# VH-VL binders against q9umr5, part 141

Target 1, 268 residues: q9umr5
Amino acid sequence: SYKPVIVVHGLFDSSYSFRHLLEYINETHPGTVVTVLDLFDGRESLRPLWEQVQGFREAVVPIMAKAPQGVHLICYSQGGLVCRALLSVMDDHNVDSFISLSSPQMGQYGDTDYLKWLFPTSMRSNLYRICYSPWGQEFSICNYWHDPHHDDLYLNASSFLALINGERDHPNATVWRKNFLRVGHLVLIGGPDDGVITPWQSSFFGFYDANETVLEMEEQLVYLRDSFGLKTLLARGAIVRCPMAGISHTAWHSNRTLYETCIEPWLS

## First folded at step 5 (VH-VL)

Design pd2 (framework fv_nofazinlimab)
Fold by ESMFold2-Fast, scan of step 5:
Order: structure tokens, then C-alpha cells, then sequence
Structure pd2 (fold): chain C 268 residues (1-268), chain A 122 residues (1-122), chain B 112 residues (1-112)
């Protein structure tokens, strides 16, 4: 009856983080087949994002094939970027709702206490030295590190985010855009009290300019050029924005009010 | 001024494992990466993997994935390379080498350890 | 994997004469940032390798100016303008653009 739900976790995460989300879905949509993908768990989440995309692709193909009516994706934090790329590289995906749960869609630039835990001796201002090289690009966090003070290095060296956002040209860009546009709904969730995703508006395709002033999605070149279809989706009425205050980064998948307001309406 | 000092030579039986250490002095251990490279007698250089200590994780050459493990201990400024399921063809000098960085990224192998001879024989 | 091919593999030279070593990669070493991550190393008998050249043509501090690197894309050269006795050893090129990083076979430079 209900479309299957596929869940993709974030950095240093695993399926256990979604136990509350699964309870909520079972209460409101009993009988829903929910698959939380146990790939690239823990430290393996630091593997290059293109490697993760390939692994998750292999896992989702049989699930999608068995659900001709379509599937929903719930993709948390870094997992939202994996799902962005999945929707672009798969010529035959049948995703109805893509629910992006506090994911840095325009990148990350910040050393909140959560990131300091990962990089205790580096400051946000120095991470570009490591990330914008072939060596650094072999780590997932560097694939979406977006230093607004070194935007030229980001555009030239990013092997993942700059390409999927159409910020640097790629031979497959037209096909990726066509595939992404097949999604039924793009549901963007995030908020100012997240404390990890910096700027938090990155979850809504906003980001810092060179002065660290946040420009929202409609002011971004990727939107204005319609590089991968955001402007087309918005015009189609397919983009849903659901900001919520008072939710920390690790609580997005375990807050009942958030689930009822932002997720439940999109699970058919 | 940067110096990498490796542990001494090892003789191992086939099927066993070996763990080679590389202690760094001079500079901040977390400000660079450590690579591991090996050289069989009379042969060329082969890249095993590298660790970026601040990330706490390593990348491995697929040829060795599943039997090589690279770790780092920041408190002792020491990197380790452990190779399991040893075979005679693993007989080689194993080198650690620093990967320093400038403002645009990492630059490999500006300083090398002295090498550790690992002999695998029955 | 990117294959790095060196030529010649054996290079006998007369003291004071020039020497050249070629290195060819199976695919372009130009990274998206415009940099070419091609390196040259020297290994003297019984010693650890020593980096001579980084990013095609940049000489490391302390490396004599008789050593120079050049090239682009897939074709690279290390030149020694005037070979000295201490230059005896094996020379390796290495690429750091594509994972896994790979070395050439090595060129053994000997005095004839």
C-alpha cells in the first residue's frame, strides 16, 4: 500500500540512529517497508562520496525495481549529498519524495564543536589546504568543504559537490539534470539551531558569499542558471521548504513534531 | 629538522603479521600525513597507503586492502603499518614518508624514514 | 591504475656529460585545479629515496641546480646538465593525481 522508504545515514552514523524515525513511520503508515542502508557506517563514512554513491546505487537498484509505484528517500546530513548524486546518475530511478534532512546541499564551512571533534588541531580557515588537493578529495568531508574565501580553489579542486551542483562543467551534466528532474518532490528540512551544518541555510541551497553573508537559493548562480534543475522544480511546485527552530543536528531523525510536520505528509 | 625513525628489522613466518612503527620528530604530527611505501630487493617502489592523523583514518591501495592497516598515535607522534597474512613476496624494505602541505594542498615525500627490512621465510 | 613508464631503465653516462630520463603516464596527470602532480625521486645505493622535483618542475631546497624537470600532460623529463659521481643511483617518477598513486620502474644511472 505505502511506497517503500530507503534511509541513507550521515557522517560517522549507522542504522541505529533511525530507530525513532522507524517507530514514527510504523505508527502513521503501518506496513511500510523501510530499508536503512548499512553501508559506509562509522569511519567508512569518510570514504570518497563517489565511492559511496556507487555502493548505495547497487543497494537501491533492487529495492526500486520491486516497487514500480515508486519509493521515497530519507537522507540525513552527508547522506543528502549521496542521494543528490544517486538521483543524477540513475537513468531509471523512481523516487517520489526525496526528503533531505539537514544536509549541506551547498557545502560546509564551519568548525562548530561537532567538527572540532573530528579536526581538533585544525581551524575552519586552514582546512582548504588539506581538502583542495587529490589527497584531500579522497575523504568525504573534503568533497563538500566549501570555503567562501577560496571559492576558486573549491571550484577547481572539488571532485564532487562542484560537479553535482553544476558549479564546474562536466560531460554528463545534461543527463544528470534530466535524471534529477524525475524526482516527484524535493523536501528540504533544516534549521538555525542545528549547530553542525554551517551555514544552516546550506540545507536549503543558501550559502556564504565572500563576506560570509548568506545568500538564499534564489540568489545562487546554480539556481539562476538552473544548472541541475532547481529553478524548474520550484516552478513545477515540487520543492518543499520546512525550516524548524529548536532542533540540534543529531535530533532531526528523532523529533516527533518534526516528523509530523515535515516528513509524514510526503510518505504516500 | 623533521626526522622519521622506523622500528628495526623483522623476520616473520608465512601467514603471520608484522607491525612497523614510524616515529616523527620536529613539526606538529597532525600538520602532515604519513605514507607507506615498500621496495622488494632489487625492485621498484610500491605505494601501500597513507593516513591523515587529524582525520584518524587511512586510504589503502586496493591491492593490499583487507590485509594492511595504517594507524596513528598522536600522543607518541607515531604511525604504524600492520601487514597480515604474510607471503614470501612481502619480503621488502618498508618506508614511511611524510606528506607535508602548502597553501594549496599536500606535497608527498619531503622526508623519509630509514626503512625497515621485513623478511618472510620459512 | 595509472601506468608510469620510464625510459631508459639503464643509463650509463660519462662524468661531466648530461643525462635525460623520460617518464610517460597512461593518462593525463593534470588535476582539475590545473596542477600536475608529477614527482621525481633519487635513491642512492643503500639509502632511502629523496625527493628532487615536485609538481613537474619545482626543485626541492638543497637540490643542485644541475637537476631540472619539465613536461606536461603525459610526457615528462628529468635532466641532469652535468653528471657528478654522487648522482649514481636509481631515479623514479611518481604520479599523485590519480588514486592509487604509482611509480615508474626506475632508471639506474651509472658512470661508464
Amino acid sequence: as target 1 above (268 residues)
Amino acid sequence: QVQLVQSGAEVKKPGSSVKVSCKASGGTFTSYAISWVRQAPGQGLEYLGYIIPIFGTANYNEKFKGRVTITADKSTSTAYMELSSLRSEDTAVYYCARVGYDSYGYEPFDYWGQGTMVTVSS
Amino acid sequence: DVVMTQSPLSLPVTLGQPASISCRSSQSLVYSDGNTYLYWFQQRPGQSPRRLIYKVSNRDSGVPDRFSGSGSGTDFTLKISRVEAEDVGVYYCMQGTHWPYTFGQGTKLEIK
Scores: ipSAE 0.460, ipTM 0.752, lowest interface PAE 3.1, mean pLDDT 89

Design pd20 (framework fv_nofazinlimab)
Fold by ESMFold2-Fast, scan of step 5:
Structure pd20 (fold): chain C 268 residues (1-268), chain A 122 residues (1-122), chain B 112 residues (1-112)
Amino acid sequence: as target 1 above (268 residues)
Amino acid sequence: QVQLVQSGAEVKKPGSSVKVSCKASGGTFSSYAISWVRQAPGQGLEYLGYIIPIFGTAHYNEKFKGRVTITADKSTSTAYMELSSLRSEDTAVYYCARVGYDSYGYEPFDYWGQGTMVTVSS
Amino acid sequence: DVVMTQSPLSLPVTLGQPASISCRSSQSLVYSDGNTYLYWFQQRPGQSPRRLIYKVSNRDSGVPDRFSGSGSGTDFTLKISRVEAEDVGVYYCMQGTHWPYTFGQGTKLEIK
């Protein structure tokens, strides 16, 4: 019947947030085995992303082993970055559809509600002082903080995103690219009314240049160099872009129209 | 100027828990991290963990994981270190220390508290 | 964990003479950003530790210029060009490159 679905949550989140998504899947694809991983919930979501990748890897291995026909991943917000790394480090994954729900795939440069509380409107310009250090890199948020005004610090200090994007060299880069390319479909979802992911085009591998002008995926060096396989996937017809306006960050997993338009078609 | 002021000495029984406070003044509490370090009598320094108040969570040395809890109250600019299941080997001076930053980023232990002696007896 | 090894552990020095303390790490302390997160601390009897040197060779404000740090990779040195009476205490190196952060055993500097 239907391939199993594995769900990975985001920052300060838990499995409870996906109850509507599970209802939608059960309505359109009855009998689907959906596993929402309850690792790194709440404050534990601030653990370093490589630690989270290791924990989620241990959880997904038995699920994938029981499903030789393949599995689907639905990964929300920060969880999309965890799934990016999972697909790269697992030399035997059998993921068909990787569905990225509003995830900052090229990084984040913008205020979130919890950061605004401590630092007024200029906070984003100073967060690089915290993040680009060994101390800051022990927190997940800093692993994908991408300050376009300090791109040299991001490239040299990021212990996670710069490496999985191939923006800085890593001994495993060739193997990570080969593993990532095994994915059947990369489904990218996001939109201008998200309000948290900044720029929202980060969900589609677009990002700010030094003047805060957004350059889309095809203008990014990581795409042009095919650093981890985006250009190859696009040429293969394996990248799906599904932007939708009118959806706030916490509503991507509970909007029926979004589910029917962007998610449902990719669950086999 | 920045000051870190710790709570007073404690005498505890084996198996109990202790909670030490560290109140910061003279700087922006949320803009730095607070580390906890201990020193047994006549011994060297041992790192327990640290918290970045802006993120509201802490990192612990694996040796103490499950026994140590570090928290911060931004409204009172106070960090706390709680150690449970106390043993005689936990007898030590416990220090809080700031991880501040200069123009190039975070630098550890630029200011230290005065230390809190925790004695575990029996 | 990264092991930090100091030598000597006991350092008797004649007042006014130079002193040198070695610190070796079991792994390179160079971070991906090119910085080396190696620190030196001084603890005078009955007092809290005080940071003397950050990132191998940078002196903290208020630290006398007779203190200097040097080294690279895994081998580091703290030097005092002219020991004063106030320098009596224990000196510790620390690495902040690899979690968990670790200290050397300490070197006790005594006046002969």
Scores: ipSAE 0.530, ipTM 0.777, lowest interface PAE 2.5, mean pLDDT 89

Design pd21 (framework fv_nofazinlimab)
Fold by ESMFold2-Fast, scan of step 5:
Structure pd21 (fold): chain C 268 residues (1-268), chain A 122 residues (1-122), chain B 112 residues (1-112)
Amino acid sequence: as target 1 above (268 residues)
Amino acid sequence: QVQLVQSGAEVKKPGSSVKVSCKASGGTFSSYAISWVRQAPGQGLEYLGYIIPIFGTAKYNEKFKGRVTITADKSTSTAYMELSSLRSEDTAVYYCARVGYDSYGYEPFDYWGQGTMVTVSS
Amino acid sequence: DVVMTQSPLSLPVTLGQPASISCRSSQSLVYSDGNTYLYWFQQRPGQSPRRLIYKVSNRDSGVPDRFSGSGSGTDFTLKISRVEAEDVGVYYCMQGTHWPYTFGQGTKLEIK
């Protein structure tokens, strides 16, 4: 029998975006119970991430309670950050595979094809002025905006990402780390042709330094300090990295080859 | 040099809606937020909500959620506040105010519109 | 919601004398970045409000140096060292740390 799958969507998304993913799962793992959470759809996806975490938490508790053998999470884009926080704040989660589809795990600093339309270059360099304030932190995009030229502001003002990554101290950090480490597998998916997530290596815990040179996960302080358990997970063989070229941001949940290569093997 | 100019006074019947405009000049419209605040005659200030035009959506005070809609039109550098299902207690001066920034940060209410009197009566 | 309480509500002051307005919040206004998002506004009769002070103690450009703000956590003060006739109006504190943003009830400063 297959463990239930819970799907968490991304920015400006709805459950309809996952119709192909559900078709693939039904074909390869018939009988799997898949729940795509219909919360914070469309414009509501701009609400603060901690608010979204509370709403999604309420929705996943009964699903997890009914599946003593465990569940899998498939979390897309911004939804991957929601799932990061869910796994940290839930003392009793029973998640086996956490599958992160092109999520900006270390943040976003966008000069991407899609986000360049929304955030032109002049706004990218100045967005820190808006985002690193109580006003900006009421919008989900600002919760994971990570300007590498103002890392001090990011560390001090981010109400979400800096805390869940353990980049700034929090009273609950030890408990959050313990809870996150309960996960069976952390499956990271992303690629260079995404066109939205910037740098694309953010999906694999890589990110820009102050010169906009990408440093990979193993060079990040959060990894080296083992702030929320990445080093421990990697040491026990629980991190899976599955990069794939040729896939645009809106296609991660609807590409059959991606599904068969990166997702299907982790849906026991 | 930044100026916010609001539309003129309105008299509305209970149950109707009103849409107040706030036209910005000077500075880059998309690089700041616009807040809406109201003040009933002889009373204090009450916060309705704000919009960051680049995100295309607004944040509303829960007291007014469902009745207030804040929008922005970048082509005319104009923000709008629409309040529906008007009641007599909605009689107030409605202000728009900029949430701006300088070289050191993002700060609210650095410039205010002149105010728009909305009177709700039969 | 964070409640902002001002005292006094009415402040008659003799011209040239100092004036002081208190503002207390029901919760700490310190944000995670170490900043305190507490603001003071002046509203002259028939006019729009004008921001005087931002982040507790920083004076806006064009605001006379006789105005000063101070405080920390939940207790804040606006002081006018020498009241002038043009200072007549209502003064409001505001917090921008916790959503929804809230104002004090206002303090009416009058020349006696």
Scores: ipSAE 0.556, ipTM 0.790, lowest interface PAE 2.5, mean pLDDT 89

Design pd22 (framework fv_nofazinlimab)
Fold by ESMFold2-Fast, scan of step 5:
Structure pd22 (fold): chain C 268 residues (1-268), chain A 122 residues (1-122), chain B 112 residues (1-112)
Amino acid sequence: as target 1 above (268 residues)
Amino acid sequence: QVQLVQSGAEVKKPGSSVKVSCKASGGTFSSYAISWVRQAPGQGLEYLGYIIPIFGTATYNEKFKGRVTITADKSTSTAYMELSSLRSEDTAVYYCARVGYDSYGYEPFDYWGQGTMVTVSS
Amino acid sequence: DVVMTQSPLSLPVTLGQPASISCRSSQSLVYSDGNTYLYWFQQRPGQSPRRLIYKVSNRDSGVPDRFSGSGSGTDFTLKISRVEAEDVGVYYCMQGTHWPYTFGQGTKLEIK
């Protein structure tokens, strides 16, 4: 009766992280078929995002084919960007709810607790030198690194995020927009206490200007130009914003109140 | 200012493995990448792969994938290249080389190690 | 893989005369940032390679003015305006635009 749910994990993550989420779904929507994709786990999550998109696409095709009534996606952190591209490259997807769980939709620029743990001596001001090279773009984190002080480099060198956001032209942009607009609901979740996604408003398509002042989604050129369909989705009432304070980055998939408030209502 | 110093020559039997080190001094180790390149006697240069220490991940030339492992230890500013299932064709000088950066962006192979001769003989 | 083809493979040159080495790539080396990641290296006998030229035409620090690089797209040239005895060695072009990064076969420069 309930549509199947496909879960895509984040950076340095695996299917194991979603045990609590699966328990919540089983309690509120018993009988739901939930598939947590066990691809690009751990260090493999650092592989280029286009490579990950290809792998996840191959995994979701048979699941979508078996569910003619549609499926839901729950995509966590970096996984939300994988799902953004997946929905754009698939001209036959049947996704109803795309639930983006604290994902850096406009990019990442910041020294976060998680990044500090992995890269304790790295400065955010210097990552542009690595990320916006051919060498850097072979790593997933650099595919969505968005330095607001070097926006020209981001626009010219980003092999992933600038293209799927329509910030740089691509031959497939019109088809990608058409495909993305097939989604029933875009559910955006995030909050100020995440501690990893910087700025946290990136989860809601907000981002820094050159002065590091956050501009919200409706002030972004990608929204105003409707580059991949955000303005159209908002006009249809298809965008849901669910911010919640008090939740750290690793707790979005294991907080019951968050689940009941932001996720449960969108699992038909 | 920047210097890459490699471990000494190795003589190995077919089927064994070898691990070559490359110690960096000068500059900030965590802010550049280390590449590995080999050269068989009298032959040209062949690229094996690289590691970016701040990401902790390595990327390999498909030709060597499954046999080569590149790692880095930030605490000692040392990169390592391990090649397994050695064959006579793996006899070569193995070089580490830095991928640095400056105000103009990323610059590959601006500094090289002195090379490590690996001889595979029965 | 991008194939890098050098010519000539053997270059005998008279001391004090100019020398020129060609490098051709099987596809364009222009990256999305507008840069062309084409490099030239010199390897003197018994030594590690040394980078001479980065991004087509920029000389590395300490490289004499007699060395120059030029070209665009798929066709590149390294020129030595006046060959000196210390220039003996093998010269390699390399592309850094496409994975995996690849080298030309090398050009051996010798005094005749």
Scores: ipSAE 0.092, ipTM 0.592, lowest interface PAE 5.5, mean pLDDT 88

Design pd23 (framework fv_nofazinlimab)
Fold by ESMFold2-Fast, scan of step 5:
Structure pd23 (fold): chain C 268 residues (1-268), chain A 122 residues (1-122), chain B 112 residues (1-112)
Amino acid sequence: as target 1 above (268 residues)
Amino acid sequence: QVQLVQSGAEVKKPGSSVKVSCKASGGTFSSYAISWVRQAPGQGLEYLGYIIPIFGTANYNQKFKGRVTITADKSTSTAYMELSSLRSEDTAVYYCARVGYDSYGYEPFDYWGQGTMVTVSS
Amino acid sequence: DVVMTQSPLSLPVTLGQPASISCRSSQSLVYSDGNTYLYWFQQRPGQSPRRLIYKVSNRDSGVPDRFSGSGSGTDFTLKISRVEAEDVGVYYCMQGTHWPYTFGQGTKLEIK
């Protein structure tokens, strides 16, 4: 009788990464129907995020329809951005808990060893040249690349993140905000030892200013303007912040203590 | 200074595959994208897809999705376009072209390869 | 897909006279950054295409100043102020705003 759980993976990832998470859920909430979506796996995770949103939307509709009491989303890394957009574009979603597992909610700006696998030399300061164009925006990583030194380019050229965050105007913004506000709980998880998400506070809607000083969620214009409902959600007690030190980017879905502290309480 | 050099002409039978190469010289190969465009005899230009080598993946025009594969070998600064299940309608000159960038972003087709004629006939 | 429509498709011109080619898109080519990703290419017989104009009106280095591009939204024009013999060839417009990128049918410019 537990609500079904839908899991959305991250960049260069697949359903296999969640075997420990499924094990934990089965132990604490036996009988929970967990669906890990096998869409946009591996290199297909580089497809534009709006394309991924459409594909995941088609997959989640029948699951939500079968669960009139609601569903929970667990969305890892880049998958958290897919889930942000799903909650905004679906007029009829019935999501109770949206659990965002170390996702770059305000964007990414950093050269980690993980990113250096993609980019053989440091590209942090130069990625804006590629990303902020129609060509670059056909790749998921560019959809949430947020260079704080070229914020005007990010605001004007981002085809995804700037729009879902309400940082740039969109005809559907009012409807997207209304839809997003239907979520029961927004559970934000992340931490300083992630090593990939840069700044790590992006998982909590914090981000760099032009001097690379991190400003937290409550200092962001998107929060202050309530562009997609963060301020409203916080006021109704629907935002949960669960930071945890000592967890690397690939370990969020396989750490038992993290699961028991930050995830388990939100799976009804 | 930048130059794109393509492989030579090919004659293929229907149902076979062809793989055309495009070798880039001058400039940093990973710092730009390579597009593939074709032109059937006496016809206009048609866009097949492009690859950004630093991402290691390509985007394909849906018309060719499932038949076209674009790859890049960073060590040899060479991009490849492979087209499978060849039909007579695939007879065309295939061009590679660079999508360069300046201080304001990507700009397509600042340099072109010389073209590769692919003829599909029995 | 965005349809790019050129007119005329055949353009016979007298040497030294002006020539004008129109290009129309089925939807706006203005990207969210305010730029319009509309390009003009020239293809001489037996040669690869050559980019003449990028982002509507910017002339490429080495392209003669007799070539100019103009337009906005969905309507674009390439003008040659005085046609030279070397200008013979096919001219294509292209949009790079909406994936997949698409070309016009081409306009064949020939000396009469």
Scores: ipSAE 0.579, ipTM 0.811, lowest interface PAE 2.4, mean pLDDT 90

